# Ledger of designs, part 5: VH-VL binders against q9y8q3

Target 1, 263 residues: q9y8q3
Amino acid sequence: MRRIGLEALERVLYPVIPVVVTAEHQGRVGGMLAAWWMQASFTPPILAVAIAPERYTYKLVRESGVFAFNLLDFKLVDKAPFLGDVSERLLPGKIREAGLNIVRGEVLGAPLIAEASAAVELELVDVVEAGDHDVFLGEAKAVYTVDDFRGGMWSLETYRPLMYLGRTRRPGPVYRVYLTPRGWERREIEFAGGKLKPLAEKRVRLISRVEEAVKASSSREEAVDAVRRILSEEGLDPSDAEYLVEDALRRAKSYRRRGQSSS
Below, E stands for the ipSAE of ESMFold2; O stands for the ipSAE of OpenDDE; V2 stands for 0.75 times the mean of E and O plus 0.25 times the DockQ between their complexes.

## First folded at step 1 (VH-VL)

Design c13 (framework fv_cosibelimab; at its last look DockQ between E and O 0.01; V2 from the best seeds 0.00; counts 0 for: pae E 16.4 > 2, placed apart)
Fold by OpenDDE, look of step 2:
Structure c13 (fold): chain C 263 residues (1-263), chain A 122 residues (1-122), chain B 112 residues (1-112)
Amino acid sequence: as target 1 above (263 residues)
Amino acid sequence: EVQLVQSGAEVKKPGSSVKVSCKASGGTFSDYAISWVRQAPGQGLEWMGVIIPIFGTANYAQKFQGRVTITADESTSTAYMELSSLRSEDTAVYYCARAPYDFWSGYYPDYWGQGTLVTVSS
Amino acid sequence: NFMLTQPHSVSESPGKTVTISCTRSSGSIDSNYVQWYQQRPGSAPTTVIYEDNQRPSGVPDRFSGSIDSSSNSASLTISGLKTEDEADYYCQSYDSSNHGVVFGGGTKLTVL
């Protein structure tokens, strides 16, 4: 082995089977691909996932206290950009736009992806700050699977799990790389391809404006107010300002703990 | 093949308005932005604004703010540019251009319409 | 905001190499944000260089883009100059501060 830079850590940990984290608040359903998840406890059964404050799903989970993990078959990999590359904040109903449907879990009523090969309803039990992300801990209340899961394990006769290897870098187009069900063959899925490009661009522009506003502010309150104005100008929900400011501060390594969560 | 076909030449009086259309074909419409650029006789290219059809919201150059309106109809793959309060200085060839965009490159025209001459004279 | 400054005109003989500069007045120039357009007399502009100094299909490899960070400028280089290359050339860049587009003043290239 050779020592490499810490910046490569994330990529060293791949491949990983990402989950789609879904949640709902006030009738708005969102979801995101998440590679940074784990089982945290057996008794009780607890799963964990890292989510950045900027993600709309962060807000949804925080506000509702209920969320779900969805495992998608590889046949749905082309829909991954809708879940990973764009924000529900900018594309309301992006799960539907991806051609996926939502069904309700039987126990918590959590939004589940109907086409998923497996889903888990989770009740939020804790949130732990971890740098630029928070780790959400959820207790599993129900598990759903397709028939491929039998005899206490996946048969993998029909279920083909997503295996994410990471994404490429500029210059040139950015791709997310997956292993296909065919040996170790790789498939590249364009990042923010097609109609998703403007949505991705808008997100980047918004984040840039937020960062600029935070940088220009002398207090957190001033930053939040400034971002509220930005969101208003963009036709977005000003109440999201605190999340975006928090995200920007964390990314700038100037994060201050939020204290008690209102959600 | 991607094509942008603009409406025909216009002759307008000062103070009036002009609306130029730009119909796109040979590719997706909503996947790209449409920019409007004008060029006065013997002058350079001047960016007026851009619209991203999927959002329906346009961004304008400060110079034209309040006087220009850019719209798009996804059903017909047509973008429009309306310029009001016309003056002689607005005499120019107006171009629409498809504009790829992303978080890395921003907006840039790649395919251009043939241009529409708008003449403003009393 | 920034401006892009180009020379008003350049001229060169067929077969030679010509370079057109585009200097950004403020902010760092980035090849990912710089495009070049060719406009022949009486015609609409056409893209010859885009994102990261790439050439669209149909544009000959005689056309190339480059960035000089020390002078904060982009350059369009045309090698093996042909009569058909006589045109106006415009550089363009994205302004992230206002999400706008900035064009250079244009350069008239005369093939002698």
Scores: ipSAE 0.000, ipTM 0.470, lowest interface PAE 14.0, mean pLDDT 90
Fold by ESMFold2, look of step 2:
Structure c13 (fold): chain C 263 residues (1-263), chain A 122 residues (1-122), chain B 112 residues (1-112)
Amino acid sequence: as target 1 above (263 residues)
Amino acid sequence: EVQLVQSGAEVKKPGSSVKVSCKASGGTFSDYAISWVRQAPGQGLEWMGVIIPIFGTANYAQKFQGRVTITADESTSTAYMELSSLRSEDTAVYYCARAPYDFWSGYYPDYWGQGTLVTVSS
Amino acid sequence: NFMLTQPHSVSESPGKTVTISCTRSSGSIDSNYVQWYQQRPGSAPTTVIYEDNQRPSGVPDRFSGSIDSSSNSASLTISGLKTEDEADYYCQSYDSSNHGVVFGGGTKLTVL
């Protein structure tokens, strides 16, 4: 073996099968494509997923205590950018914009993607800080599958898991790379391309404004007030300010831990 | 490794049922599935079904659907195959086999029991 | 669903090499791994090849397995034949669509 740089860590750990995390609060359903998830316990059945505080889904899960994992078939790969590249905050109704429908779980009423190959209803048990992300632990209360799953296993001739390999490198356009098992089908989809490009650029500017406001503030309360004003000016929900301030502070700490000089 | 010991030979009348046992020893019963395969005199191997003890589910070959029931008792590390409505063509040696899972192989037999002769005659 | 077709019998002298074919009727032989079983008269089957070309512990290296995608078939090759190799041989694959095990019809190997 040879030692390599930590900047490759994420990609070394791919491929993974991502899940779509869905949740609802106050009548609004949101979701995000997440690669950083795991099974954590058999008894009770606990699943885990890492979510950054700036994600809209983070807020929805924290406030409702109920969420779902949704597994997608590769036939839905073209919908991945709507779920992974853009926040519900900037594109309200992004699941509908992707042409996907929401149904309710029978046990917790969790929002499930009707077109998913499997879904799991989860009740939030704990949230554990892990640097710039928090790990959400959920107890599984129900699981649903399509007919492709029988006898305790998938039929891989009919179910083709979506396998994610990460983003291509800069400079130039960034593409997300997806495969089926054994690489029989491969898709490379431009990150934040097409109608999503203005929204992705708006998010970058928003994050920069939030970071500047947090740095200019002398207290957390002052930072929250400043970010609340930024959100109002952008036509966004001012109640998100606390989560964005939290994210900015946590990312600054994580950047320092990655070896940046403190002076 | 695992040893599979089956129940003794049976002589049955047409229209009755037979239940063959398969006791696993030397390994954990829940780590793999148990497959059932029969062989009529002078004939080849014929798959009947499989049970996955950790899930408690069984899958059956279409030919035997409705006539075969495969069960498992984890506490005694024993699988059972019951075949009902017996006919003379059900005369065969019945095998159980350990069926580990592999992503590309599915559940495939790797260690076989000694076999149980079931004779169906009037 | 698919069938696996084997020759009914093959014969060969001690010390020689024999190859037993196993042809898949529909779908690709590459879709799932192929196993090979040996069954001596009056005995239960035992595995001689798994995952196309792997030998279980205790199986001599004169047993080998291969896949030929162009003919849609698997092969079991036994070199240095011994009289103890006289047996029936079965190939096996998995039908993931129907969650079922598929055996070939079997090949009787006679060592003359």
Scores: ipSAE 0.000, ipTM 0.391, lowest interface PAE 16.4, mean pLDDT 85
Fold by ESMFold2-Fast, scan of step 1:
Structure c13 (fold): chain C 263 residues (1-263), chain A 122 residues (1-122), chain B 112 residues (1-112)
Amino acid sequence: as target 1 above (263 residues)
Amino acid sequence: EVQLVQSGAEVKKPGSSVKVSCKASGGTFSDYAISWVRQAPGQGLEWMGVIIPIFGTANYAQKFQGRVTITADESTSTAYMELSSLRSEDTAVYYCARAPYDFWSGYYPDYWGQGTLVTVSS
Amino acid sequence: NFMLTQPHSVSESPGKTVTISCTRSSGSIDSNYVQWYQQRPGSAPTTVIYEDNQRPSGVPDRFSGSIDSSSNSASLTISGLKTEDEADYYCQSYDSSNHGVVFGGGTKLTVL
């Protein structure tokens, strides 16, 4: 590998699957392609997306407190210019002009793209300043999809993800480059199989012991001391105790809040 | 404040065409779509179509497709509605209107011109 | 395509309240916003309600709009009726399927 300038950072992080962020406030629906997003939490389910304040969608999410993520199939790639290259401010009704339809989500009434392969209704939790963008954190309240996920993953026969590779930096016009993989090379690797099986069994035993110790403790200090002893007995670094206790406490709070029982 | 000023009344013979103008003098012409709605004497409002001047994109009601053409000239801030193959039943007041966009409303008429009476008679 | 059905006429005395209905023939009334226009004789229409229940600047508080999903209809309510309210009233919505604006047949309000 070679070291290059930081101005290349955004380029080296492509390709990605962008989401289309949609939101509505006072009768105006807007949407934008966003490449900078992630899942931030499993319990509760929280998704994050970076939006610049200049975006019309920024205003819609901020003022409504409700938004959506939409995942598009590559067959809709010709719609990308309407979603990413022009502002709702300059072309009112750009989603409609693209030939796309909006439907209201069942839980929050969030505007969803009817033609999307999947959509998630999000309730705004927080907005965190991060330089020239703000990070919007949304808690997922409903999910919609064209696949049933019976195999545990997308059927790539029914969903060809729209992927974004970046923009050109050559003389002449600037182009945005979109793609979908040409065919799929698929590998199935056994989770914690083969040579990793003894380590996976040790992890299960360790986590179980940590959770039992935390539940049996009357204070954080007592839990940390108990976990330090467990780590020493397992031949591990006792200084990790505070992190494992914090993790166990957060999981316990999440299970209680979501109404999930422990066994 | 946006002002929409339409051309004067017209009397046309059956089979001819009419072109009605609509000039926007206040505000930015390119910021709004222009909708056209007609009203026959004693009858209700009937939507004909809309044009987004900045793109020259027009959508027409099915009833008028093939007979109506809506255009815009950004240099003069003027929209035009041309209706061909005129019949006596095309006698009506023709209105242009500023059409802001709302996703749940489409391009709906918001602020209306004064109207242009077009009479089709032999 | 769908139709918006209004009563042909309504009549009420000054100072009273009148309600004009607008019923969508197919598809949900909640699918699209409803606008209401007032047209006095010899004049162009003016907007009195937009986006179901919003009033433009200059429209009196006496005008209000509402939606009833159970009857698939929108309503324009005018309270404290005045003689200057005498006009034709049109509801309007949007047909997403054919990308078209749809007007109701209009209601003649007589204030006697």
Scores: ipSAE 0.000, ipTM 0.379, lowest interface PAE 21.2, mean pLDDT 84
ESMFold2 (binder alone), look of step 2: mean pLDDT 90; pTM 0.924

Design f01 (framework fv_cofetuzumab)
Fold by ESMFold2-Fast, scan of step 1:
Structure f01 (fold): chain C 263 residues (1-263), chain A 122 residues (1-122), chain B 111 residues (1-111)
Amino acid sequence: as target 1 above (263 residues)
Amino acid sequence: QVQLVQSGPEVKKPGASVKVSCKASGYTFTSYGVHWVRQAPGKRLEWIGVISAYNDNTYNNQDFKGRVTMTRDTSASTAYMELSRLRSEDTAVYYCARDYYDSSGYEWFDPWGQGTSVTVSS
Amino acid sequence: EIVLTQSPATLSLSPGERATLSCRASQSVDSYGNSYMHWYQQKPGQAPRLLIYDASNRATGIPARFSGSGSGTDFTLTISSLEPEDFAVYYCQQRSNWPLTFGGGTKLEIK
């Protein structure tokens, strides 16, 4: 083996099976595709997932205390851009825009993706700060699966796990690479491509405005008030302000510690 | 043409269960989901849930958690909604309705059944 | 849940007049250039009938006098020239988030 730069860490750890995190608060259902998750305990059964404060799903889990993990079959790979590349904040109902449906879990009423191959209802136990992401710990209260799980093990004749391999590094558009180990079938999908591009650009502009407002503020309270005004002007939910300010503050601290990069 | 025909009126005592049927004709039954909606006298329409055309999975309004069961008999082109542990507040006209799209729509309702009156009283 | 508020609760007009019905959502029902608001008509003793879907699209068989408009949180159903058969209760419904919800209704009655 040879030693390489830490900037390659994420790429070295792919491929992974991503999970779709879903949650609901006050009638708003949202979800995101997450690559950074694990089971942390068998007794009690606890699952962990890393979520950045900027993610709308972060707010939904924090405020409801209930969420779900959903595992997708590769047949749903075309849904991944809606779940991973754009924010529910900027595309409300993105799960339905992807052509997916929500069912209620029987134990916690957690929103589950009806087309998923498996789903787990989770009750929030703790949220642990870990740099620019927080680790959400959920205790599993119910598990659901399809007939592909007959005999206590997945039938790979029928279940094709959706896996994520990373981004391409060629000139031009960035592509996210998805695959399934059965037959090594591969799909490259443009990151925030086609009709999703304006939403990704709107997210970049929103986050930039938030960062500038935070930098210009003398206190957290002043920053939250400024961001509430930005959200109202953009036609977004002003109750998101505290989460976006927290995200911006963490990114600002990271930048100061690393210093500047002109590249 | 495309039509949904529901079962007749029901009178139940508190704590009982009621099962309403919805028979479809004039379209490919297995291609469309079936929604259930109720309306109490003088009140707004309230969505109960939907049964998927894709996989028979059900999608329920959380307000009915643990009390509603939706099923289909594809050989009879009939959908069913069973509501258990009935209360006087469950007195309403119950409607079935076809999902407008023949895929993952679950969005709007066309056509509707004629409605089934369910009265819960002692 | 998204709360839909319809106004006025009752609208009294004569045949031939223009009717304008309002529906306001507690949260935006817009998603990627689409507005996920639908309109239904219900006559006494009958099931509702779909009129408009996704804010502005007229359902199959619905007369041209019915039109929908709006985006975000504010939506309008317009009937350009009332016919006698148009006097009914009208409901808006959103599909932006679960559970699916309906407005309280606007009763259109003969003056």
Scores: ipSAE 0.000, ipTM 0.377, lowest interface PAE 21.1, mean pLDDT 85

Design f02 (framework fv_cofetuzumab)
Fold by ESMFold2-Fast, scan of step 1:
Structure f02 (fold): chain C 263 residues (1-263), chain A 120 residues (1-120), chain B 111 residues (1-111)
Amino acid sequence: as target 1 above (263 residues)
Amino acid sequence: QVQLVQSGPEVKKPGASVKVSCKASGYTFTDYGVHWVRQAPGKRLEWIGVISAYNDNTYNNQDFKGRVTMTRDTSASTAYMELSRLRSEDTAVYYCARGDEYWYGAFDIWGQGTSVTVSS
Amino acid sequence: EIVLTQSPATLSLSPGERATLSCRASQSVDSYGNSYMHWYQQKPGQAPRLLIYDASNRATGIPARFSGSGSGTDFTLTISSLEPEDFAVYYCQQRSDWPYTFGGGTKLEIK
C-alpha cells in the first residue's frame, strides 16, 4: 500500500451502496441520497446516517422523529440528481418530480419509496454532532423488501445494487459516478447539472446570505426576523427561518469545511 | 527509481507543429496522470493540461484550446504533447510532470524539460 | 481562474536568516477539508522541485527547515534558517480549480 492525502479518504471508502433517507413533517415529504451510513447495533437494531445540517431532510427527521432508509436498484440511477444535488426547499416535492411514489410504512407511517428494493422504518433515538455532519441514530421498527430478496439473501440475477463511486474533482463540471457490479455498468451524472444547476447555485447564494444576516444580528429574534425577510424576498417558505438560523449558528460553532457541498 | 525522461530540444518555424515525448519508468504508468507545464524565458510556470491516468481523456487550459493534443502509449509508458500553429510566444521550456487529478494533486516527479524555440 | 499573487517578488537575505514567502489566492483553494496549495523550488536550468503539498506537508527528502502553513486564500512558505543552496525561485500552485495556476514566483537572492 501507498500513503495518500486525506482529501481522498471518502473516495478510498467507495464504492458504497447509498440509501435514500426519507422523512415527513407537517405534510411535506422530502429525502436525500446518503452514502455515509452503517448498522451500529444488532440488539436493538440501530442504523446510523450522517446528515449535513443544511439539508432539508435534516429538519424533517429532527422535527418528526421518524424516518426511513430506501435501497435502490441501478435502474433508478437517473433519479439520483433529484435526490442528492438540490434542496427540497428549492424544489418542493423533488421525490415526486423525480417520478417516484411514496407509500406509508405499516408501523411508524414513515414515507417509503414505492419503487425501492428495500426500505426500513426508523425511530430517531439520538443525534450526535460530528464535525460538519450530525450522525442520526435510528432504531429499526420495520423492514420491507421485494421478491429479489429470497432465501435470506439478494438474488443478484435480478437485483442490481446501485453503488456510488464518488465525485470527480476535475476542473469544469463535477460529476457523480454510479455503478453496479452486474455487468460493470457505470454512469457519470453531472453534479446539480442540467435543469437543476440554477437551483443548486441559488441554494449556495441563499445560504451565504442567511449566514451574513445571522452574523449581523445581535439576538436570535433579530436573526429570525432578518432571515424571514430573505426567504420572503426569494419566494421561499418563511417558516423555515428558525431552522436556517439554528443551522447557521451550528455551522459557526463546528469544524464545518468551507466550500464543501452537501451529500 | 522513478523518473520522467523527455525528448531533446526543438527549433521550429512559426506555423509549424512540435511533438514532445515523456517516457516514464519506475512506477505503474497508468496510476498517475501526466501534466504538461511550460515556462517562457524569465516568465512564470504555465499549466497546459493533463492526460488522465485511467483513460485517454485530456483536460486542457483553454488558453491552448485547438492547438494542443495530448496522447499516451501505455505499452511504452510514454506520454506526448503536440502543439500546433506555433508562434514566437510559444518559445519556452516544456515540462512533463507526474500528478493525479483524483487524489494526489501535487507534481512530485518532473521531466528534465524540452527547450522549444520558435524562430523570429 | 484562480489568480495566485506571491509577495515579495524578490527577497534579499543572507544565509542563516529566516525567509517568509506569501501566496494569496483570489478565491479559496480549500475543498473537502484540505487546502490544495503546493510549493515548488526552481533553480536556474532545472525543473521545479516539489517542497510542500496540501499547504503543510513536506515532500519526501525535503529538509525540516522548510515548512508551509495557511488555509483558504492565504498561504506561507517558511525557511527557518537559509542555506546557500536555498537561493532559488519559489512558486506556489493551486489545483482546487481549473485551470491549475501558479504564482508569479518569489526570487530569493543573496544580499
Scores: ipSAE 0.000, ipTM 0.388, lowest interface PAE 18.3, mean pLDDT 84

Design f03 (framework fv_cofetuzumab)
Fold by ESMFold2-Fast, scan of step 1:
Structure f03 (fold): chain C 263 residues (1-263), chain A 125 residues (1-125), chain B 111 residues (1-111)
Amino acid sequence: as target 1 above (263 residues)
Amino acid sequence: QVQLVQSGPEVKKPGASVKVSCKASGYTFTSYGVHWVRQAPGKRLEWIGVISAYNDYTYNNQDFKGRVTMTRDTSASTAYMELSRLRSEDTAVYYCARESYDFWSGYYTDYFDYWGQGTSVTVSS
Amino acid sequence: EIVLTQSPATLSLSPGERATLSCRASQSVDSYGNSYMHWYQQKPGQAPRLLIYDASNRATGIPARFSGSGSGTDFTLTISSLEPEDFAVYYCQQYSNWPLTFGGGTKLEIK
């Protein structure tokens, strides 16, 4: 590999599966195609997405506190310009102009794209400033899908993922490039299998010992000292004790939105 | 009232370097790329390269690779083209030209809608 | 690189006559449903002026007598009725591939 200019970072981070972020305020539904998203937590389930403050969808999410992620099949690729290239401010009703229909989620009433292959209702947890974008953290409250996931994964017979490759940098009009793979090479790799199995089992045992020690302690200092001892006995780095104690405490912590009931 | 105003004429000896400036006004400088084109006396227009509005990405025509450097000063709304190791064949009028690249919409105009007045560069002993 | 050949090199006409200028590319300049061919006018001592973009679209402020046509490798600039101010050099330019290239020019001169 060779080092190139930092301006190439945008090009390097594609292809991705973009999501369509949808939200509603005062009866007006808006949405945008977003490439910069991730799952940030399993327990509770939290998704993150970067939204620029000038986007109309930014305002809708901020003011309603409710939004949705929608995954589109490649058959809907012709709708992408209405979702990605123009603001709801400049083209009111752009989702309908794209020929898409909105239905309400059952749990939060979030606007969902009826034609989507999957959708997730999200309750806004926090907004973190990150340069020219803010990162919206949403806790997932409901999931909808056209697949039954009996095999633990998407059926590629029912879902052709819409993928975004980037923008052209040749002379002429700038084009957004979308794709879906034509063929698949699928491989099943045993989770923590083979040579890694003994190490995975050792990790499970270590974490269990740490969690028991933390629960038996009456203070953070006592917990750190107990875990430091465990690490030394296992021939591991005792300086990791504070991190493992913090990890154990976070696993026990229930996420609660500010002002919400925990029952 | 878009204007591109270039620096004055230059006379250089072979082996020297020349740096031509192009000062923009009447538009948002950071929304448009700047191309450089030259024309030797009585000859066709020849494209040198571009510095984009997007992220200062540059592409230089291979005929000038290793000799041309393009830069921008966004605070001064000025683009620069420096050509080193000059030879008599570099004698030409050098133009800057605007290419629209709207960062927010992602659209190029793919044509040169406004040009500077040109900078005469003469390379002689 | 794409080579652009303009013909004729010189065209001698009188005011009021129709001018037809040709530009031929060594390979197609069509891409993504568009023809990336542009036309410029250059008068002595002046920078080029955009006349036609994307083969057939007239630039802002350009009189209706100027028109462009063509696709693929063969392009034409037409001036329906020459005015005295139209006697200049005309260049075609492709934007389909980098490096960007210009034709050799057609000099339109008074007969």
Scores: ipSAE 0.000, ipTM 0.378, lowest interface PAE 20.0, mean pLDDT 83

Design f04 (framework fv_cofetuzumab)
Fold by ESMFold2-Fast, scan of step 1:
Structure f04 (fold): chain C 263 residues (1-263), chain A 121 residues (1-121), chain B 111 residues (1-111)
Amino acid sequence: as target 1 above (263 residues)
Amino acid sequence: QVQLVQSGPEVKKPGASVKVSCKASGYTFTSYAVHWVRQAPGKRLEWIGVISTYNDNTYNNQDFKGRVTMTRDTSASTAYMELSRLRSEDTAVYYCARLDYEGYDYYMDVWGQGTSVTVSS
Amino acid sequence: EIVLTQSPATLSLSPGERATLSCRASQSVDSYGSSYMHWYQQKPGQAPRLLIYDASNRATGIPARFSGSGSGTDFTLTISSLEPEDFAVYYCQQRSDWPLTFGGGTKLEIK
């Protein structure tokens, strides 16, 4: 082994099986694809997931105290960039717009993705600050699955885990790479792209518009004002501008590289 | 604007050492690894090794084990490759190249202009 | 180490013609659905220039006439219609295993 720059840490920890975190507050359901999660305790059963404060799902979990993890089969790979790249703030009802259905858990009433291969209802135990993310600790209260686990483990012939390998550096749009263990079938899907309905496609284009507005701004205050105008023009909630600016700034730091030529 | 600029040509006698420099500009030096590659006259490119600019850790081609030392100076945005106990077979043009080790690309996208090293008695 | 064999050693063509350059690896350079083979162009007195990375992806700023294909052990670089500036030496390079290795090169020269 050789030691490399710490900025590579995010890539070193892939591939992973991401979870879709879902939650509901005051009649609004939202969710996000999360790669940074773990089981932290067996007795009681506790799962942990890192969520950035700018994410709409952060608000839903924090205010409701109830959330869920959903595990997806590779057959749903075309949904992954939609769940991971589009904010609920820019596309309200994005889970439904992706063609997925929500069902209520039997114990906590947590919103679960009906098409998932497994889902876990979680009751929020604690939120721990950790740098630019907070770690949400949830106690598992119910588990749902398409497999009966007779052999003590998943049947990989019936469940092909959706795995996330990272993003590819390419000229133009950012591409996400997803795979599954059997034959390592690989799918490269354009950032915020994939198969989308007309409304979702229009809202996904707002991501680029918001990012460009932030990039063109000379201060945080100017960026917030610019994004607020964009949201108002699109009939969205202008109070979300601050969160979208922080999200755009974080994304710029993670995949924009200083001094790179496009020639 | 992104470029790697190497030191000038060297003429050395067998048994001597040579130290080649590679100065980076137009990008964040510590965000890219620096690879060293050489090419003898009329021969193929040969990989020598790589240095992490963030923490000075190196990984070298075993063919150069015990003879190559790679270092970097973050304040000067400069990487160095020193080759000792020179032989006539070490006569070559020596290149530095940056490599983005994040993600899956792992290719050398920007190269220095090359440093000619001649070893003769 | 992985040995890369390029053929032909020299290819003589005229501007406007199609060039097809081959690179064969002593073992597969494929991993996780990707082929870890790159192509570089080198002109006399100059450093190599990246053309194609991971078998088929064109590097930034490289003209559309350059394309790469192949998987496993057999790879091809194609130039659909040669321009005068394309007459150079072309090298393949693998990143599947350490040490990184290059092919012997194919010299593309004017007929």
Scores: ipSAE 0.000, ipTM 0.370, lowest interface PAE 19.2, mean pLDDT 84

